# Ledger of designs, part 13: miniprotein binders against d3e3m2

Target 1, 234 residues: d3e3m2
Amino acid sequence: MVELRVNAGNVKNPNVHKIGIIALGSHLENHGPALPIDTDAKIASHIAFQASLESGAKFLGVIYPAHELKEINHGIHVSLEDLTDEIVKVLKSAKKFLRISSVIIVNGHGGNLPIVTTLYDIEERTGLLITLNSKIIESEGPHGGSGELSMAKALGIIDESQVENQTNLEEYGEVGLYMFGEARRNDPNIEEGALDVEENGVYVDDVYGQELLKLAINSVLLDVEKQLDSHYGY

## First folded at step 9 (miniprotein)

Design p20
Fold by ESMFold2-Fast, scan of step 9:
Structure p20 (fold): chain B 234 residues (1-234), chain A 80 residues (1-80)
Amino acid sequence: as target 1 above (234 residues)
Amino acid sequence: SDEELLERAKELVRRAIELDREGRYEEAFRLYLEAIELLLRALRREPDPERREELRREIEEYLKRAEELREILWEERAEK
């Protein structure tokens, strides 16, 4: 049996090495012209990786395919069942080769939120304790809006020459989920985001982007702390 | 809505400071993060530069303390 040498240099507590941190994408979604189609995966990966470095937990990589509501068509998506199966396959492999006992899933994509309904199944099929962390989704605001633009600036993945075109909503209707009338009718938070982008536009603020990322990273580190409590009666 | 966010954040900070003074660092850390989330949500929608600077100063202060508390918790777990 091959054992992977995935030891973080930031060792604070031996038991943290039984914790894995994995990012969820998506990697194929339109985010307006100023943001790459893999914006969610890059942000989630950064959060998961930084939390792994700071805690000593094992970074498990990224699951790129993502789920989305049927009425939202801004990219390429998979069914909830297929996403759940992919998570299970990856986590079973990680458990076998890295000897982890728990995982924090860092969710970078709002359309993945329904995975909360399959967490129990993932736990039963893998034998791992699973925590879903969607802090960045809760905090960032509308799709392709100021939050994502600002984080993209902080990460060096923004095309600032296109920011002035970001709110051309007739051409880039995925921004704020503006063009998705059924989703906007069914979810007040989606409607609020679409109206915000339409009425107020967007901006880029590097410091705000850094603050959002730090909030999300610290939220994951709080989950690490809670999982340490769960493993060892602390 | 923004007034409600700011009032909720203020109460969370008040409780976080109280817990911090009592040495209840994990609970304080959690409440500081909850307050920061609400303040960042208010900051995203704030058009006035002076009010943005006020919110940013608060966020920076609470984030710094939250990270200090996290390091304390980490060192306590390391057990010399």
Scores: ipSAE 0.716, ipTM 0.900, lowest interface PAE 1.3, mean pLDDT 88

Design p21
Fold by ESMFold2-Fast, scan of step 9:
Structure p21 (fold): chain B 234 residues (1-234), chain A 80 residues (1-80)
Amino acid sequence: as target 1 above (234 residues)
Amino acid sequence: SDEELLERAKELVRRAIELDREGRYEEAFRLYLEAIELLLRALRKERDPERREELRREIEEYLKRAEELREILWEERAEK
């Protein structure tokens, strides 16, 4: 839905309006000088909103507080327990008011991936069927790298005058998670991303950014299809 | 490797086309999206303009077909 409304009829299948789509971001996190600190929230919100508009599912807004891995500290984060509690509170309110019975969580922040371990707890406490979609995190590449810069260009949130400074890793060591040596030693994916940024730099490509967003939006729409088939039936 | 990503993407596309021809649209949609993800991962690292353009055309084609399949799926559900 373009606007969140109780009993909105912007659906072609009646059961789609029983599906909520919510974005998980981070909003207090350094992304280098070319990107806003709420980059993750803005990207996830766009994906969730567009998927809601396209399918007729209910856009539930954004949960801004985010978790992070112990070895990474490039912003302000909350515990996994606090994040789980926040999700439960928001979803209980949405369920009561909008009468939804399932939710797709669009995760915009890599540090939120541990929520996969609390999904069952969220389902039990809310009575909702929950699907976690982390497609954008799987696809975008390193933190503050070409993927996020390109999506930011597509969304109109990039500061292009700062792109030349984005790979000044001595000043902006969060880019590629370059400065987090322990995280890089413990996770090959983090190490690969840091090396990619260090060796190859970054670029901005509006069309590539649009393609990443379209992949993520269609992935969420596939989750809508799966919920319609398995939870609501034909 | 990027070559491994491209080979995996080719296999996913071949299977997606086969499923599409069989009218198995949800499965085809899923495999197209998996292939597109691998192609986008290859595109991210590619710096050669000609290779980027080739990958981009392929991605654009598969995204278009995936979205067409999604529309068909939605219409079919309404009919049942």
Scores: ipSAE 0.769, ipTM 0.912, lowest interface PAE 1.0, mean pLDDT 88

Design p22
Fold by ESMFold2-Fast, scan of step 9:
Structure p22 (fold): chain B 234 residues (1-234), chain A 80 residues (1-80)
Amino acid sequence: as target 1 above (234 residues)
Amino acid sequence: SDEELLERAKELVRRAIELDREGRYEEAFRLYLEAIELLLRALRKEPNPERREELRREIEEYLKRAEELREILWEERAEK
């Protein structure tokens, strides 16, 4: 049987080829006029792909459907149950064809954080050890803010001509989640982000974007080391 | 505050350097990444160009060392 080689990069350790790295969405979310609707998917994909190349782990692609809180309506989303089912289907296929035994999920979308509650279900249904990595979500700051704009600049996906319009919050109220009053009342972190964008605006800094991406990639590579230590009997 | 972020980052770096000197590379790598996260958060909110440049030099230094430690970890596994 022929086994798919999803990276032709560096071979660091033979057991690393038993590790898969997959990116999570979203591809249908407003991010203000300077950012594409699939910003989260592109950032998460870059992180997962680069970590796969550097480690020799198998890049498993992107899962585009994404979950979100009901009070945040800036895109097209699915239920947590449907997202979990899609992850299971993709991972079962990857296990069958790529002979992996563990997976690192690189989450690029804040609304997907609740999957931490379904990780056990995914493990039970797939027989894979699962690690969730949400480092970029923890590090990047507000939705459509300077962090995402700067990473988009580094990735070549920004429309810089629209940056001056990014903080027209009356028109682009999804930036900083500014228009979502109920979400802002229920989560202090969302409120902090909305106030930050309103009070301080946004900027684009290519080097800052590169540094955020490097932090996230190295965080995934630390997870690869942890899986090699515990799962593969090192 | 940004000062609290910088103080926390400084303590994480201090500990990371100690672990690094002790040859505890995986733990040092983890703490360098934690410190870098806090420094990047401070950098995002820093309006002063001179302070931004100072923070950027620190971030670049710690990212470089973290990546060197990662390379050492790969070498150690190859030896086993």
Scores: ipSAE 0.742, ipTM 0.909, lowest interface PAE 1.1, mean pLDDT 88

Design p23
Fold by ESMFold2-Fast, scan of step 9:
Structure p23 (fold): chain B 234 residues (1-234), chain A 80 residues (1-80)
Amino acid sequence: as target 1 above (234 residues)
Amino acid sequence: SDEELLERAKELVRRAIELDREGRYEEAFRLYLEAIELLLRALRKEPDPERWEELRREIEEYLKRAEELREILWEERAEK
């Protein structure tokens, strides 16, 4: 069997090695000029990787292709069906070669939230028990806003020289999803985010970024404990 | 509203502290994380730099306690 040395063998619970943690992000989305096009994937990857190191669960990498709502056109996306198929392929491979029995999916991209409707299909096709963790999406605030900028600062992936241009919403209308009027009309959370960025601008704070990441990492670690108790408690 | 977020967070923290005192660490850990999420959402919208820094320090303390509880739970599991 191939054993990936993600945690240098520091396994405190023997059953944690049966748990995989995978990041689900986006790698081809505009995030304004201060953030890389793969911001979601990098944040989700960091959360999944750190939770794996801390718990001893197996880091399974990143799934880059991402889904998005029809009314939001700020990147390159795939259908929900194609995303579901990609997840199944990756997880089948992980199960075969790493002998995992359950997976925590760390979702870093809001457009992927519809995957909650295909989780049962993924479980049936893979034979794995799956938990979806979208804590960072629930906590970070608007697209390209202060939360993502601050996490990017903490991760060393921000271009701070471009922060002053981040709220030039006529040029970078994806920030706050500002230019997507239909999405803003259909979702109060999107509208609130767009108005927040327009009215208050953005800021960058390393400590705030670290706190957001720690919240998400601890949330994933809670999911690891829940899986240990519910699936491996014998 | 921001006031509603802070009120909800305050109640979650109060309950988390109570559970912590009772030695119910897993439940306390969960409630601390729920409170921290609400507090971070309130922090993002706080325009006053002085209030922002005070709230950030409060969040830091709750995160520190939550992580201490997680380590206790981890150590208890390892000993068995």
Scores: ipSAE 0.671, ipTM 0.888, lowest interface PAE 1.4, mean pLDDT 88

Design p24
Fold by ESMFold2-Fast, scan of step 9:
Structure p24 (fold): chain B 234 residues (1-234), chain A 80 residues (1-80)
Amino acid sequence: as target 1 above (234 residues)
Amino acid sequence: SDEELLERAKELVRRAIELDREGRYEEAFRLYLEAIELLLRALRKEPDPERREELYREIEEYLKRAEELREILWEERAEK
């Protein structure tokens, strides 16, 4: 049987085809009225897919179920253990059928950041070198804020008619995580984001969205270079 | 403040240029991306259209150079 051609032979160097790139969701999370429920999954998928096309690494798809802080009760989420198990299951299959040796995980959901504590478990159970890339989470700013709105415009997934309503925080308290007092007390970045949205509102800038996506894509491509140097000896 | 972000980004760019001149392209690529991240963080909070346009031009310039360095790295690896 013919091998599944996930990169269509777009190989830039001998070992890049041994690298897989996979996106993490979520696909079921409130982002205010201007953004779809699957905003994180769509952004992460775009980043992972585009980096795969540009490098020749193998796009492995999207893992939609996601973890979240206990206080944050919008959306549907799984335990960290269940998320870890799902990642291991998918990566074992990818290793077996696609002959990859390493993986870059592109995380599009802030609630998934705790997966950093299970990366070594994933490596042990799969035998793959794992890199977690959360660049977009580090760069985009508040939940449902200007960064996500701008990327959504660049991707053609925004509802611009609802942007005026996005900062009605009494109705859409998930925007900026505004209504989540415990999360805001425990994380200065969340508090800063909530205050920013409350005080300054939001905007949509297609160019800003395009540049955020380009930053994240190039960050993944840097991880490809690092894996080639450290794992494959190039 | 955006002034602190801009100053940090400027220092990263200076270091990236030095690494680039030394042929340390992967390290230069990394520092250009770090600088772009700081510039985008400053841009997100910047209300002045003229300042936004200036930041955007810098981001575009550094991104273009980062992508050129990435192409050089790919060519070098293709040659073994």
Scores: ipSAE 0.807, ipTM 0.925, lowest interface PAE 0.8, mean pLDDT 88

Design p25
Fold by ESMFold2-Fast, scan of step 9:
Structure p25 (fold): chain B 234 residues (1-234), chain A 80 residues (1-80)
Amino acid sequence: as target 1 above (234 residues)
Amino acid sequence: SDEELLERAKELVRRAIELDREGRYEEAFRLYLEAIELLLRALRKEPDPERREELRRELEEYLKRAEELREILWEERAEK
C-alpha cells in the first residue's frame, strides 16, 4: 500500500492522524456572474485542506453533490438521503484504508445544514465520531454577496469584470436568494440576506476574504483540538 | 446592533486576554475566534473607511494571537 503524504515535513501528534477532515460543498449552483458555479466546493475544500496541513489531520477530499431546500432552485442538487449515503460511502472507505476514528465535516453550503439530522445515522453506519463545522456558513453573509466575492478574490476564482453586474437582481435573482419569495417568507435569515444585497449592494475586499477564510480554518483547528482530547490514549 | 456586536466582541477579547495570561490557551483561542467572528460581522456592515481600518487592525492583532496560541497548543501535544 502507498501512504498519502498529505502533511510531509510537519510535526504531528500521533493521535491527530486518526482524525479526518472532509469538505462538503455544492459544485453546480448559480452564484451570480462574478462567481463560478462550484464556489462553495472551492471554499470548503480550501478550508478543509488548509486545516489538514496545519494540524496533520488527514484531508479526505470533497463531496461535490449537495442538498438544498425545496423552495430554492438555483442549481443541481440531491436528496438528503443521497447526500448522507455518499458521505457514509466515502467515510467507510477512509476508515478502512486510512485508520481514522473521527471526522470533521467542513460544510461550505447552507443547503447542507439539514445533514445535522442525519449525523447519528452516519456515526452508526461508519463507527466514526462526526463533528459538523458550518462556521463559514454562519459568517459569510448572503449567497453571492460580499463575503463570497471577497473569499473568491482571495482564492483567485472571481471574475472581477462581472462584479458590477452581480447585483442586477432581476437577471441574477439567486444573488441574496432574492427571487425565492417562498424561502424568504419561511426563513428570516434568508429575508435579511436578500434585503442586505438589495439595499447595500456588494463589494470585493481581498483582506476581508482572507480574514473569513482564516476564521473558518481556525474554527476547524479548534475542532481538531477537541477531537484530540477525545482520542488521547487510543 | 453594530454597537451590540462591538460590545460583545470587546467583552470576549477581555476574557480571552485574561485566559491567555493564565496560560489557558485552548479557552483563550476559542474566545478569540468568537470575538473575531463578531468583529467580521461588524466589518461587513461598516460603511466608514476609517472605522473599517480600525476594526481591521483589531482583527489582524487578534487573528495573529489566536494563531500563535494554536501553535503553542500543537507544540505542547507533539510526540517524538
Scores: ipSAE 0.557, ipTM 0.846, lowest interface PAE 1.9, mean pLDDT 87

Design p26
Fold by ESMFold2-Fast, scan of step 9:
Structure p26 (fold): chain B 234 residues (1-234), chain A 80 residues (1-80)
Amino acid sequence: as target 1 above (234 residues)
Amino acid sequence: SDEELLERAKELVRRAIELDREGRYEEAFRLYLEAIELLLRALRKEPDPERREELRREIREYLKRAEELREILWEERAEK
């Protein structure tokens, strides 16, 4: 069998080669006019890839389809069961062909947070130790807000000519999840984000975007460190 | 509130520095990252340019130290 050299030149610790890092989308979500529909996938991919490059862990690519709450219909989503099955399928392939024993899942999309309830099922079906890292979701602020715009600027994926239209919330009600009244009533963090965008608008700050990405990358590297502690030496 | 975020961040940094001085680098690294997260949340909402620059200076300093600690941890593992 052909062995893939996905971490050639960046091995820092012998046991890190047993660790895989995979990104979760979404790739089909409205993010206002200044951001592409695959914003989450591009951000998560960057974080996962850079952490892989820095640590020597194996970059496993991106799972693009994403889950979302039924109250939030700003894109095209799959059921939690379908997402879980896709993760299992991808990870089984990675285990077989890349000989990994653990995985860090870099989550770029808030609607994927329910996967925390299926992590045990993924571990049982794959035989892998799984860590879910949602640091960027915890840190970036509201959907289509200043955090995502700033990271998009840092990654070269923003349309700055549309930033002035980003907070036209009657037209782009997915920004801040503004139009999703039920979600806003059920989650104080969603409500806070919607109010923030409505009251304060948005901005683009390249350096802030770089800082958010560095925080997320270092968070994943901390997870690598923790997973290295869980591996047995030989 | 922003004041609560800054106060929590200050306490995390104080603890991170103490752990760092004790050579407890993984724990210090974790606390620096937690503090940076809170500082970035405060920076997102901060309208004053001078206060933004002050927060940015702190974030830059703590990120640099966190990355230095990460390097020390990796060197220690390589030695074993």
Scores: ipSAE 0.693, ipTM 0.896, lowest interface PAE 1.4, mean pLDDT 89

Design p27
Fold by ESMFold2-Fast, scan of step 9:
Structure p27 (fold): chain B 234 residues (1-234), chain A 80 residues (1-80)
Amino acid sequence: as target 1 above (234 residues)
Amino acid sequence: SDEELLERAKELVRRAIELDREGRYEEAFRLYLEAIELLLRALRKEPDPERREELRREIQEYLKRAEELREILWEERAEK
């Protein structure tokens, strides 16, 4: 079969080519008026793609179907089981056609965090070693907040003409997850984010966006190093 | 609090420097990234331009060192 030439990265380690990097985003999900509806997917894809180019690991694309907390309804969601099944299908195909033996999943969507409970199932069904990397979610701050706006500016996907409207929370209540009272009561981190956006608003800082992306890319590259050490020994 | 974030970041950097001096580059790289995450969280919430510039300087310095360590790790794994 013809192997896809998906990277021109580090050719010094032959086993890095056995590592796949895949992005998990969200399907259609509101991020306020200044951000595209596929913001999470675009950010996760950039991180996964850049890490693949720098390391020589194989970029596996993006999975758009996404899971979400029951209380948060601002996009198209699937069950955790359906998301797990979709990941397994994509990874089985990647294993067959790209000869990979391990995968790093770059998760760009907070609602996908429960996938940590199905990682073992994915490994059993695919025969691949799986690492989940949620660094960007841990670092970016509130939904539709300054972090995502700043990364969107760095990536050229922001609508700056709409930034002044981003904190009209009565119209765009998904920003900071502000309108989701039950989620805010159940999760202190969600509540902190909603209050932050309400009290302090948002801003756009291109350099901050670049710094967040660099943190996330380097975090994925650390996972590549860990897989090389623990799984391949090279 | 932001003061606690900054103090924790300083502790992580101190430990990263120790690991770096010991040649434990992967562990040092990890701790620099953890420190940068805390500094970026503090920067996100910082409204004062002068304090933002101070945080930016530290972040850029630690990112540069982290990426240097990553390059050393890749060189050490060079194919023979």
Scores: ipSAE 0.769, ipTM 0.911, lowest interface PAE 1.0, mean pLDDT 88

Design p28
Fold by ESMFold2-Fast, scan of step 9:
Structure p28 (fold): chain B 234 residues (1-234), chain A 80 residues (1-80)
Amino acid sequence: as target 1 above (234 residues)
Amino acid sequence: SDEELLERAKELVRRAIELDREGRYEEAFRLYLEAIELLLRALRKEPDPERREELRREILEYLKRAEELREILWEERAEK
């Protein structure tokens, strides 16, 4: 028996302790000079941890290796198959030692979105019910833009002295994915983000950052409710 | 467009309020979160400080209600 006490929450429902919450982030990805290289991992970890604390679900930590489109080269990434294998290995260990039966994956990195195509394989290989939550990716806006800067301010991880340099797109072309012409041509959302940063610049708004994080946390808590309803007979 | 985001958010809030009044709290909670997402997207692009403050007040109101509904859902599960 492993004596790990990862439950920090309330007694909402006994079955909530069978739910794991894990963060997917990138820890080696340029976000412009005002943001740390592990911005995605820190944001996703915060969301997953806070949702675990509030619900009583088990925080499973962070998976740092991340996938990305081949033409986007501002960070270190792995293949979709390697990421899927890493997730399976971690979740098999969590199932064995923490006795969970379902997992919510909190995705903080846009390049990980293709994992939606391997969710069934993860379920088959682990025997766990899996929910992917990409709410923060849907809500935050462009890479290194106002949303990520504002969340970084809320989390105390921003370098505000560098915010004036964040939109020097000639030097920091990863901001807004500005320099990635092929990605911009292939994805209208990427193009919109690049144009937004180019035309409007960026800002830092602590309260906006808090609101984005609270939206994402509540979205994960909604997934906890859904798993309790659909998987645990409530 | 910002107008399309705001119109969609308004419709989601209207439906969320109706579901809330009907006691369909999980569905209402979901629709409030969807509306908040659209309002935050509009807020990100809004340059006018007065309009930003108006959007922020709405977002905070809907977040507060969503969190209250989550607590009601917890109480209902505890009673079962």
Scores: ipSAE 0.568, ipTM 0.857, lowest interface PAE 2.0, mean pLDDT 87

Design p29
Fold by ESMFold2-Fast, scan of step 9:
Structure p29 (fold): chain B 234 residues (1-234), chain A 80 residues (1-80)
Amino acid sequence: as target 1 above (234 residues)
Amino acid sequence: SDEELLERAKELVRRAIELDREGRYEEAFRLYLEAIELLLRALRKEPDPERREELRREIEEYIKRAEELREILWEERAEK
């Protein structure tokens, strides 16, 4: 039998075993033909898992159901309330069985960002202190763009034979969120991303992908340190 | 602009090095990560292979130093 302690990695700080790290991604969201539909979940899972291994915090797995903005109509998504409920269910179980007292949520899906409005509800319902880490979303650039392709290369989940087709934006309009005019009008960052993929295309760079992942992992590890300061001796 | 990203990254690195020399490792670690993020944004948009290699070398050095500082912080926490 494989126990969580075997998978948690080395303990470098006295109370890190009381910290959980959980990934949020999207399970069923198109990312163009070169990327799997669960790209966000795979990237977020890798970040959360590696941070758990390096710190000794407990990896809590992945939550696949994902929320999305109403203007972005692709893939399968759930309401913000349903996503919040799923997080609460998982974290209550983790608290009971793993004896954690705080959690870092590694969010790999832009559509999940509204969860920031329900963090207090999650804390009240679980009795856990929660940190949301969206570093990879802040750093990766446009949906299905060079950042995600490069991380996918580093993780071995890319279909490189399809990269030439990735910027056929009339067929794969989710890339750069190109086809979502309302979202592009409402969010300057979405507009910038759509224009970037349209004008400059995409590329794959394994080293760049590795560096993005290292940035995100180290960002989570900084959150581990902050939680240890807040909860030292609990 | 890319020039503005690079200028801001250089200032963050300068402050990180100063904090690092002062033994203020948590603050230095944070600023190195902020600089790395800006440099990676510049790298994403950089088409020139020679400029890309320059950025990669800087990013690699700063990631290495940030990770060294993290190890020092963890050792210090264990010793208290």
Scores: ipSAE 0.723, ipTM 0.902, lowest interface PAE 1.2, mean pLDDT 87

Design p30
Fold by ESMFold2-Fast, scan of step 9:
Structure p30 (fold): chain B 234 residues (1-234), chain A 80 residues (1-80)
Amino acid sequence: as target 1 above (234 residues)
Amino acid sequence: SDEELLERAKELVRRAIELDREGRYEEAFRLYLEAIELLLRALRKEPDPERREELRREIEEYFKRAEELREILWEERAEK
């Protein structure tokens, strides 16, 4: 009956309006003293929202519950099964009320990467074509490092007075995932990030933050084009 | 290494230019974004201010071209 005006700024392409864009990001994770506990959710939300405005796709909001590796205990997380069920629940509702046929999931939290193994289940249960976009996770560097600090500066959510304390790794061991020895042994990317923060510290660069966000937004827009070609095209 | 990131980015740009010449704009757009990702990874680790500015100029140039290609794709879809 009622259609939400989630993309009121760009309403001229009927097929792009069948595409939903949803953010996935934890809102309950320590990110060191310079970053808010909901850093991932805010970054993912910004990327998904801006891509929706630029393309005309429908912004579907944010899913806050997040999964994490068992070796990493710096926040509040759910099982992969529970995360998958939450995604299905939200997407079924969006399909029913917004008449979407496909979705791009913008993942802002590294611990959510295992959802790639449940994408087929989500598609079967919802009847939607699903694309997972983890570009920002691939590009931003270590947890609580220069990439996230720089994006936080660009988004106006950083506490710059605390940046000098960000690399006090004995107190803020979640930065770079420094304190998580088992995770560091099991994943070379985690180990590289921890060593980078320990050896080189961190910095804040507003322009770099803007560039990372712009990369991620354009990546989502590429996924919109791919869905238009493969699902709604000729 | 930074040199490997830069060489990989250069090759991606070279391929993007070829795809652009062939009218394969979606693929060219993808390769420009992949190159930008590598350049941003190099920029994050680069301590020298002059080298950072050189990388930033390249990143800005490739973003500009990538976004031009995205606009072409949008225009072509509207025509269909």
Scores: ipSAE 0.796, ipTM 0.921, lowest interface PAE 0.8, mean pLDDT 88

Design p31
Fold by ESMFold2-Fast, scan of step 9:
Structure p31 (fold): chain B 234 residues (1-234), chain A 80 residues (1-80)
Amino acid sequence: as target 1 above (234 residues)
Amino acid sequence: SDEELLERAKELVRRAIELDREGRYEEAFRLYLEAIELLLRALRKEPDPERREELRREIEEYMKRAEELREILWEERAEK
């Protein structure tokens, strides 16, 4: 058996080494002109990586392919089954070579939320205890909006010269999911976001971005503590 | 409403501070994070620069304290 050393950060408890943290993208999704196409993957990766450094849990990397509703077509997506299979393959490898017993999945993409329905399948196929953390999705606001722009500023991945163009919704209709009428009719949160960017525009606030990231990182750290305290068969 | 959001956040902070004073750090940490989540939601929608600055200051202060409590809790787990 090969021993991979991925715990270079803070080590607070021996059992924390039995916990893996993995990020979910997407990496091929339009976010308006001020944000990179892999914005979700970069944000989720940062959250998962920082939580791993702070706790000593094992950072397992990023799963880049993402799921999405069919009516939202501004990116490249895979089926829920294909995404579930990819997660299982990565986690089986991590279990074998890193001797982990549980995993926290940090979800950076709203279209991945249906994974909650396949968590049992992932647990059965891997023998790992799984926690899904979608805190950033709950907190960041509209797609390509002020939250993502502000986090991108904090991470150094924003193109500030393009912020003035971010709400040219006729050209960048993915911002706020503005152009997706069916999604807006079916989800009040999507409709609220689309109206918000249309009526109020966007801004960049470095402090807001930093604090959103800290909220998400601390939420993941709370999940690490819950796994340690629950004695779920580490 | 945004006023109800801020009132709820303030009550969560008040309770977190009480728990913190009692040394109930795990509960205080959780309530600080809940309050911060509501305050960040309020900050996102706040148009007034003076109120935005006040919210940023409060969020930074509560987050700093929450992170201090987290480190204390980790030290307690690590000790022996």
Scores: ipSAE 0.853, ipTM 0.942, lowest interface PAE 0.5, mean pLDDT 88

